# VH-VL binders against c7peq0, part 4

Target 1, 252 residues: c7peq0
Amino acid sequence: MHNKIYNSFIDRKAKGIKSFAVLIDPDKVNPADIADLAAKCTAAKVDYIFLGGSLVITNHLDECVQQFKTLCDIPVVLFPGSPSQVSRYADALLYLSVISGRNPELLIGQHVLSAPAVKKSGLEVISTGYVLIDGGAPTTVSYISNTTPIPSDKDDIAMCTAMAGEMLGMKVVFMDAGSGARKPITESMISRVASQVSAPIIVGGGIRDAEKAYLNCKAGADIIVVGNAIEKETSLIKEMADAVHAAAPVLK

## First folded at step 1 (VH-VL)

Design du10 (framework fv_duvortuxizumab)
Fold by ESMFold2-Fast, scan of step 1:
Structure du10 (fold): chain C 252 residues (1-252), chain A 121 residues (1-121), chain B 106 residues (1-106)
Amino acid sequence: as target 1 above (252 residues)
Amino acid sequence: QVTLRESGPALVKPTQTLTLTCTFSGFSLSTYGVGVGWIRQPPGKALEWLAHIYWDDDKRYNPALKSRLTISKDTSKNQVFLTMTNMDPVDTATYYCAHRDFYEGYGMDVWGQGTTVTVSS
Amino acid sequence: ENVLTQSPATLSVTPGEKATITCRASQSISYMHWYQQKPGQAPRLLIYDASNRATGVPSRFSGSGSGTDHTLTISSLEAEDAATYYCQQYDNWPYTFGQGTKLEIK
């Protein structure tokens, strides 16, 4: 057990350094394109590669992780659609508890079942309070998880949920509008959460341009995650990475 | 340079519907992060938010007045409209439209001059 | 609804002195804005997101605070600063304003 990746989150946050993560769905990426994608991420100075998806039907996770680990030096962090989606070759696992909902299976039940396999994997485990926010359209996450997202304008509910997660020992807060969201999480909500939470804040879902990535960082996000937009246009990787890295530190 | 100007009737009878137009220049309501709001101020009283419309056509209404309010936009004409039904003398106020964008932290950085609406018989 | 209470309701200050206006929110606020309104005019944005000066606003205006307590400070007051000042929270819809503070310069 080690906390190398978590310590990088904490150290970068303490220095006011903003991080950019590219989300890759192993079931959607063409294996022939991984080398080019890894090269683009390296050239753009992407900070983390998040691998996972809310519905991973084909068991390509191990192969995808190994390809990225071979082709670049960017840390690979698992963003699993279920606690059982693990690969021992990754650098860390975001162990998601869906604290925004009231489904006991997603709060702890599935984790109990996956814990032996996770421990055996030797992965760094980062306990993550996952806060699902309404992105204006049903996402695979909301459909599969059978949980109600927090309304997009209920900043105080998101804030209290994140605070509770932190007080219960979650190392990281992940605010997610979901892949394919119609609208991203508002700067107001991010700022509200950031004002009361000391843990690193990851924000994702519905982010389609560099300007929104930059504004989310200024509002208090520490790590910006983008998947859908990158899948459609890989040239956005450098534009978004540059915007995230350029964001001025937020003083709270 | 951003400018906004309100227009509409200066006098409205009780129970009638008020329609106000905000005509603007110097920005587009299709620009990311931009919105236009309506705020009113009764004589000698504090400011009150009425409604807001965003670049993506998302709309917000003051819950106290929501059943009476409709906000809409015509991006091609650079106009935002506010409709308020069932006017009452207590609705007498100066009505402002105002611009906001992310560069000024979503504060209302540019306001129209205001249009005075008097509700009386 | 998030209620904003300003204090004082009125204050009188001599030119060159410092004025402090406070805004207390019933809930913690990250996005507090401050506006200046002179008689017969539309409001003008002074401070956004607690502490950032709006474009063209003199450096003598500053905002501070977090959580439920926020302040607007005007240093080296000038005659032109006589106005009513309003705080406004932008965290939760509906966006609410304080009742206003009237600043008189002697």
Scores: ipSAE 0.000, ipTM 0.400, lowest interface PAE 18.1, mean pLDDT 84

Design du11 (framework fv_duvortuxizumab)
Fold by ESMFold2-Fast, scan of step 1:
Structure du11 (fold): chain C 252 residues (1-252), chain A 120 residues (1-120), chain B 106 residues (1-106)
Amino acid sequence: as target 1 above (252 residues)
Amino acid sequence: QVTLRESGPALVKPTQTLTLTCTFSGFSLSTYGVGVGWIRQPPGKALEWLAHIYWDDDKRYNPALKSRLTISKDTSKNQVFLTMTNMDPVDTATYYCARISDYYYGMDVWGQGTTVTVSS
Amino acid sequence: ENVLTQSPATLSVTPGEKATITCRASQSISYMHWYQQKPGQAPRLLIYDASNRATGVPSRFSGSGSGTDHTLTISSLEAEDAATYYCQQYDNWPYTFGQGTKLEIK
């Protein structure tokens, strides 16, 4: 199994380069709008396209992945609602274990059942410690079910959870406030996690403006992912990408 | 009933530091998602957002004024403070504090405002 | 910074008529709020997130729009509606207000 996408996470982190990812739910995006969206992502120099959603079916996902792959050169990374939602045409799969919760199905159960199909797909698999943080909305995160988020002010619980995930071999930590989050994860929590883990840190949920994306990068996030705000307002893509890229110090 | 009230000096000399206090009742800044913001309005001019503070002590400042602004809270006393350094006559305005809704981030309840005049 | 421009700057209407105030943003907005400010008083929230009426706000007030253009409509104007109306965006930091529209009842 190759590690091209994971190596890009590690290499960019080592250089202090911050990355911006646009999250697209194939179930919610109008197929007629994909060409315009891909063009905007390319013009803004988006680093990764994350594709994922709870209602995505395999054949529909394949079509969406192929559209992005033909329309732009930005890597496509799957952010699936279920480990069984895979497309062989993507560049990598974030293999999410919801380590913030106590649902054994989301920790390992679904992974056991999906592993043969994932291996057969030939996809680069990136083990991901997924840490769900309370974003202030009732859980409307349809792809994450039957799990309690970490309270937004419990920095040490998030830190210890991420550390445990890293020690258990997770390649990446994903801190997510979830779909429909009214508020993003605090800089304090991001900084606390970043102080104790070496793995690349992805932060998403509730990020609505460029300054917050910038501050999250300064706090220690390596990859900023934005979905809901971008779905509502695509001109934010360039503004946020610029802010994220500006947060990277120039190596001397 | 939610109520907010601003207090502070009515007159400030140029170069001095302004400190304003927002005292509120009917809600707590320990409530998940809730915040308090400061907004000002110079005489006859538009509203200008200055700073927000949230229940989790997350702070946001107007970038144009950030170097001069400090927002803080005392959750146990139901108070939020705004400090603005190096006051100038152009900072003459009515200063408002307002509650930020935990649901839609709109400023749903406002204080009456306190007028600050900056002159020699 | 996202600049909000309101039109018209001043509007004079007789009671019972309809008033429409527009807010144009230099960048697309999803979270647009509207406030009413009467002389000598603090602003009052009327509409949040483009079209939702705030608690206690009369049904004659409505908001609409998306992207760069949003409107506040007041149907069947009453004398008490004489005020300055402000739009405000909560998408982009800093959170900016329009310059205001003064509504006079004559």
Scores: ipSAE 0.000, ipTM 0.403, lowest interface PAE 17.0, mean pLDDT 84

Design du12 (framework fv_duvortuxizumab)
Fold by ESMFold2-Fast, scan of step 1:
Structure du12 (fold): chain C 252 residues (1-252), chain A 122 residues (1-122), chain B 106 residues (1-106)
Amino acid sequence: as target 1 above (252 residues)
Amino acid sequence: QVTLRESGPALVKPTQTLTLTCTFSGFSLSNARMGVGWIRQPPGKALEWLAHIFSNDEKRYNPALKSRLTISKDTSKNQVFLTMTNMDPVDTATYYCARIGYDFWSGPLDYWGQGTTVTVSS
Amino acid sequence: ENVLTQSPATLSVTPGEKATITCRASQSVSYMHWYQQKPGQAPRLLIYGASSRATGVPSRFSGSGSGTDHTLTISSLEAEDAATYYCQQYNNWPLTFGQGTKLEIK
């Protein structure tokens, strides 16, 4: 495989094309609903399906990945809560290093333990600098993993963290307010980060409407990921996808 | 250890609304990846699925009966309710509640209540 | 809707013999389950996910199949196995059951 999904991130960013990703938590989706969800994502022209969650209680990730791969042509990208949660049937893995925190296990320790299995899987690996921002609510990641989020108003700390991650070789920056966030990441913070990094920027957490998705793209986000709002109202998939796609400039 | 029990009226008149209660123990619908469904069986006939409710309050209904069915839960009391409007003699059946929990992804109905018989007659 | 058709509708077998019940789906099924229902009782889960035996179910019960064709096999039948057997799928809403196969022991 090698860099097919990462190259799509880079190529789309270079053209100013904005991407929309739907985050599916395997612990929350019912298998019988996957066909309807896949059809809605296809109709809305969703660009990526992110599969993952911070607390996966049973190991049926392979089944979920294979169902989406069978039912639609949208790339499936793993967004794991742990580097050990891997399915070889996916198109790529976001190999998250939590660079916003100071937990060595989340910076490199768990990666050392998972690396042989990840390599053996044959998955495309996308090194990802994960920047957790305070969304006003505790997250499973912050609680279980003992990670401290960056304060929501400390734009320069987020900017410097993302820059350091890029300089250390991270291919992608992921700014996340966390699942269940009460407030999304500000446009100011996104803009500050986008002004200093060339890597694709994924933004997620607390995005509840199409206007915020659009404004985040205008601020410099390249990929918008939404999970919680869509779990409550699947009609938002089309509204948000349309808004994200409309944010791309028409250039020659 | 896991038990479910159905309760409700044994006799219902045509056009009336039926309300059934499923009371369970040995698990909680506050736990992720749990659900409870309602299934009915007319005398001498096959099983027919009616509705499911999941721990996150997601609901699914048989589209043939959707306009007549409401499923709800009281998580604190370990109860799931089914309401069916405009009852007709053809709705005479034994009504069961059953759990999804043992293997959530494949969704088997792993534990069943004993069933409650509902007769619809004038 | 995914229609499940069971064959045979009724079968009679002597103790110690083997019974085979088939379930054909109108659409491909990976999550096929089998239930046993004795007269006057609630159904009991026997097999889930096509081939996994539920806890407490005797080893003489086995499931096999994939796609549209699934089978429940009961080896070395005992008198207590007299019941109606139902298949059920979890791949599509609405959930559907087969029409049932009545097993009689002579």
Scores: ipSAE 0.000, ipTM 0.541, lowest interface PAE 11.5, mean pLDDT 87

Design du13 (framework fv_duvortuxizumab)
Fold by ESMFold2-Fast, scan of step 1:
Structure du13 (fold): chain C 252 residues (1-252), chain A 121 residues (1-121), chain B 106 residues (1-106)
Amino acid sequence: as target 1 above (252 residues)
Amino acid sequence: QVTLRESGPALVKPTQTLTLTCTFSGFSLSNARMGVGWIRQPPGKALEWLAHIFSNDEKRYNPALKSRLTISKDTSKNQVFLTMTNMDPVDTATYYCARIDYYDSSGFDYWGQGTTVTVSS
Amino acid sequence: ENVLTQSPATLSVTPGEKATITCRASQSVSYMHWYQQKPGQAPRLLIYGASSRATGVPSRFSGSGSGTDHTLTISSLEAEDAATYYCQQYNNWPLTFGQGTKLEIK
């Protein structure tokens, strides 16, 4: 098994280097816009391209992955809404277990059904403890599966959930307010989780400006993921990337 | 069944404005997965893409003709319109409207029969 | 603009033979589509995304290729396959078509 992408997460975290990821839903991006988007991500020094969505219902994934792989050198990481959303052409797969909820299908059930296809794909698999936080709006995950998000002010519940995921062997913690979140995860909650977890921490959902991305990094996030704000204003890609990268420690 | 049909004037004088209507059934532009484009073909020549409209009212135009083109829709009537200003004899062509299903092929999977527009004095 | 160049311009074959049509793009293309247009008719989608057959399209039609070079292959040609074939890319705005390849069946 190759751990190239996971090793990049842990190596960068150890050095205090912050990473910026752009989340793209293959079903919402116009194929003709991909070349321009890839160029903007390259110019902004985006660290990872996350491809996925809560409800991908087409065969666009393979085409989209291959397009980004041919147009830029940024690693492409699958962020699937279901375990069936896999493309062998990607660099890695975030294998999400929704540990914030109590739906056995999202904890392990769907994974059992998808495991043969995932193994056959040859993808680097990164076990991910997915912690859904209440972003003030229903998410596709909570709506489709009745998975209850952790309340936005329950820092200790999020902390304990992330700790449990790490102790159960999950390589990465993903704190997500969800696509379409009205409010992002608080710095307080990020800080509480970061104080008890050694795994790389990915934070996403509701992040609309460079200042919030920067503050989240200062609170302890290792990777910032932005999707909705970028869809509305692609000029934010560079502003966000610069802010995230600026949050790294200053050399003494 | 999915059908599209173009309508508009068969004859246009130079400098006039052309307005074409695409009327369709079997799908709606209230559906985010759907879009409609206009493509033209001069007699004996290749296909040329003109403009595209998405369900969210986002629009794309061929830069070579952008200053002359306007695409719009009436979602409640299942209609898409194309307006082209300052018509010239070189604009004589068969004009097609066609559907794209972004969640499926992303190709133009259903086409109208085409409407022929002749530009002459 | 992503310019698509097709070759050959014309191709004449006998029934039962195999025809190969090439489309070369000035920029890399992953969403290459192929259309068939018979005289007096609107184009018909044959292949999308380089290699996927559209619904209702006979299995003798196949697409292949990646990057700048793509190919449409028609095996066991039939008289009804006489048409002009166009490639089209959906990777760059504006959307562009090739010049067309006219396939004549003897």
Scores: ipSAE 0.000, ipTM 0.456, lowest interface PAE 14.9, mean pLDDT 86

Design du14 (framework fv_duvortuxizumab)
Fold by ESMFold2-Fast, scan of step 1:
Structure du14 (fold): chain C 252 residues (1-252), chain A 120 residues (1-120), chain B 106 residues (1-106)
Amino acid sequence: as target 1 above (252 residues)
Amino acid sequence: QVTLRESGPALVKPTQTLTLTCTFSGFSLSNARMGVGWIRQPPGKALEWLAHIFSNDEKRYNPALKSRLTISKDTSKNQVFLTMTNMDPVDTATYYCARTQLWEYYFDYWGQGTTVTVSS
Amino acid sequence: ENVLTQSPATLSVTPGEKATITCRASQSVSYMHWYQQKPGQAPRLLIYGASSRATGVPSRFSGSGSGTDHTLTISSLEAEDAATYYCQQYNNWPLTFGQGTKLEIK
């Protein structure tokens, strides 16, 4: 069924169920390690595998997607570094518009060029309002996007940006401090955004421990995505998944 | 290694306030993964969760009893306190304190329990 | 609140047999915890996170289940296993326990 992945975001959010996603960069992962990584994600009950990053070789993406789809039943969602990086073997594509910036190529330009290939792929497309937040360090994302991130303490700017994205039809809001962020997005900012937005909220960047993942969920994040910390220490997968799942659903 | 011990009065009259102390060793409530909870068990009945306190001083209470319960801590002394107002004979129970492991909120080490009888 | 109902209320089993205790939740529970309580003693953690055994707990104890139905299994029962067993959930506040299952060894 079309919108299967998006419907899972909506249904889980409606039930107060928090989701954990592991972000894997196809350019950085060793193909020999994928089976072990897939097994660890399955054992930890990871909800989504996000595949994305700076992709130079398209063949790496297809191979990586196929390996995960063969080795586990966890949905594979593309988090591409470019709207043109698609694999027909994935379950869905986060079609990112960088709404925190003013680069027309990242708002709509590159999407115009990639749309025919995306449609031909048959992928479920999830329009995503991507809100880049200052994580205290330049990131590959900020360099590639050539946009200024929202300052880490400007909660209302992040809130208004997310609201505008939702009103313009974005199905999901993605708040990202970026890979290699020195500090994660604050609970204050997440709470402020969550108070005004009904769309599922994905939060990532700079999350290094289970406590922060849990607190972000309590603040209103619906999906926590972790890449850098997991890349360095895969044992964190279970700890973070457990923390995220423990945040759902608690009656007041 | 980890030990918890409850202390307080064995007898309480109806309408009085109960104050219990949990003294522990082998861990600290400066550890963000640790909390201490209070659970009670009336004679021959099931366990009932009462309250939690965490390292950041966040507190959770059973909604059925919230108006009567206060949980507090002294981190430097490794002590957690529970105060329960307006005691009634139905509150007669063994009261346990236990270490809560986050983030799955299970109780891995329990005190021996202290029996509180509410009678005139 | 999430009400946990255990069945059976009482079990009588001979040494070496298998015992199965079920905990049914009124709302979905991702991971059930299980405790053992012997007369005059504090409860002891047996299983946490649905299937993880606590420190010092024999391998004959195992947990399984998801959603509304969870199970504690004790394979090859020993005389020392005579106790009341409680399930506990943490998906909903307040934290709740089942009413207990009394296991008697004949």
Scores: ipSAE 0.000, ipTM 0.436, lowest interface PAE 10.7, mean pLDDT 86

Design du15 (framework fv_duvortuxizumab)
Fold by ESMFold2-Fast, scan of step 1:
Structure du15 (fold): chain C 252 residues (1-252), chain A 121 residues (1-121), chain B 106 residues (1-106)
Amino acid sequence: as target 1 above (252 residues)
Amino acid sequence: QVTLRESGPALVKPTQTLTLTCTFSGFSLSNARMGVGWIRQPPGKALEWLAHIFSNDEKRYNPALKSRLTISKDTSKNQVFLTMTNMDPVDTATYYCARVYDYGDEAFDIWGQGTTVTVSS
Amino acid sequence: ENVLTQSPATLSVTPGEKATITCRASQSVSYMHWYQQKPGQAPRLLIYGASSRATGVPSRFSGSGSGTDHTLTISSLEAEDAATYYCQQYNNWPLTFGQGTKLEIK
């Protein structure tokens, strides 16, 4: 409730420890598979379970959170699909502001509507500057923001956007190519952002193999989040977790 | 539970204007990650996308029909409307509304049951 | 307009066998979605984003492919899988669907 999860992000970053998060959409996961998935995450030493999606079913989200909390000790972090629907049973909430876009609703409007419920929930709130990068296909969020995603090769625009978010008080930067992206975010862009930003950097979207997860960590990502590839093949959980953990710097 | 339901006239005469209503529950178009689209299917033929509307009131139309189509919404009543002018017998089809939501997939994940519109004199 | 061409137009398979349906796009597609439509019913989302299964869809359905060539594979076919299958792209506006593949179970 009091910066425990955020402190884990900054403490691990300070030590050069890289973190792996599995993204699970409560709308898409089969409830019967959750126990097996939790066991695989535990065995693989997954650092965080990100729960996110677009459906606004309160009871379904609560049930899913409670299942993971009962079955494993991995922290559960909400990736909000509905700004007014949160589960008090989670460990933290990534409170996303889409700073790559120009939609007032995604910058602050929906947050105004959700703030009383979020405050009442008692959740640890982690302000997050969400930077949508073009993954080779249009996304719904790009239309909603009234702008296209930042082009995949415009490293400086992504860097300046992330810097602005940090200077405006965002605790975390989330660079996302989007679910089903044809191309993940480049190491060049991650490196450029990491060179100017001190906040923990989460990178996701289009990451389909262990080598890319490893290279993104070497470029400066602190947390790698994977969803689609894991939904397709859960054996990838261990491969990707190992690669991320192996990217730690040389210890003195 | 998310549901969408189409309503409108079953019979339309040539040259008349068609207005269809999509009424939905289980989500809101005040949620920035949500949109609603209209798709039609003539008897025994393939699906054809018509129009999209997003929470911010941004609209997209199929260029082949753009001059005839208007999509609009009433966010407070969870309704999306499609208006199509100058109806012709070739517009006879089942008309569906469907939800589009973010998570990067932009698929039509939940569909209404469809409403059949026959255009004849 | 990104034109989607499905192959074959019709496919007849016995229960327990594997069916493969292909969708060829005139322009590159990252987000190929697949729908199942049974007679008299609305389409049902099966696969989104080329390879992710939609909620409640059996594991025997899988999608693969990139660029212009995408595939829907149904392993261990069951009688209930008799339907018309459609691909759909979201890379380009207007959104387009394939012409459909009718799957018949003997």
Scores: ipSAE 0.000, ipTM 0.398, lowest interface PAE 18.5, mean pLDDT 83

Design du16 (framework fv_duvortuxizumab)
Fold by ESMFold2-Fast, scan of step 1:
Structure du16 (fold): chain C 252 residues (1-252), chain A 122 residues (1-122), chain B 106 residues (1-106)
Amino acid sequence: as target 1 above (252 residues)
Amino acid sequence: QVTLRESGPALVKPTQTLTLTCTFSGFSLSNARMGVGWIRQPPGKALEWLAHIFSNDEKRYNPALKSRLTISKDTSKNQVFLTMTNMDPVDTATYYCARIPDSYGYWYFDLWGQGTTVTVSS
Amino acid sequence: ENVLTQSPATLSVTPGEKATITCRASQSVSYMHWYQQKPGQAPRLLIYGASSRATGVPSRFSGSGSGTDHTLTISSLEAEDAATYYCQQYNNWPLTFGQGTKLEIK
């Protein structure tokens, strides 16, 4: 099938299997460090490598994707800061619509401009309802989206936003507090969203320990995303991956 | 480097209990979302999945045979065991153990033992 | 139970020809897995995840398909390819295999 990555999200969710993703910014990672990072992700049993950033450097993105694809078997999924950040060598593209905000460029405008190139790339496209939550700090994500995040305690606004995204045809819901967040998204908010949404739920931003990753999975997150800052802490990466995987059912 | 080997009795009498051992090397069931399964094949017939066990001790059984099957492991010895009660001549088959790799939930068998033939007769 | 039906049951081809084996599932299968079994030997993984070749498997083997219809294709057949081929699904419990397709080389 062409929907290989999306189907992996759906199939794993149906089985109660929780996934761990490491987010890598290609404009920040040193190419010389990629082999070590790939080895650590492989050893930790990372399920997906999310690759994305704020800069539009297409040739650097291609090189980074190809390096990971050569050095490990973990699927590479693009998490672009802009719809124009496309590499045909990746396994899939999260086609983000920032539904938490009111910027028409990030809801549909930039997508209209990038659609021909995305189609030409042959990439698997996964329509993603991106819900930016206030993490208590200025973040690159907030700056890039140029929108106001949903307040961290407004569970019903996040829930209704995610439901609307799903009803408008988005295949995946991504709840993000941003990599620089002072506080992660609450279990309460994740649980409220999960109670009304059937689509796979990705949660990221501000997750600093294995316990929080585990609790987010128990609240209803299907995929936990942690930024590349932890690649230098092998035990922490492994701890988080293990915690996420442990949240899956032991018998069904 | 990765190997699996089945062992057990070649002949079992009707109504007796069969116990098979899978001994493996080159991987561990303590370190990953990996598993070992048992598959059988009667002479000239198709493959039939019986049971599997994962590193976290999660067990799954073929519903058609669940009341007769028990799967267990000894992680320190790299062994997986299958016990099947009340053997019948129709259970005559080659029994294989095989590894389930960390496969993102797409469960398949990437490496197989050579198989052990079990004949059920009086 | 998701029943997998393979077609044809037996296929006889000459070296250098192309063989196509179809697996039809009673319920939708996201990614079919394929195995090769030579007489007297254990099965060997050929294709997993619909189209990924297993380690050491020659490029002449390829998989494709989605939903209820999946295909294993062997291009430029060689004498060593004489075997029985099985499809396997993971979407539904119990895990099931097809009944097998016997490939004979003339």
Scores: ipSAE 0.000, ipTM 0.435, lowest interface PAE 15.5, mean pLDDT 85

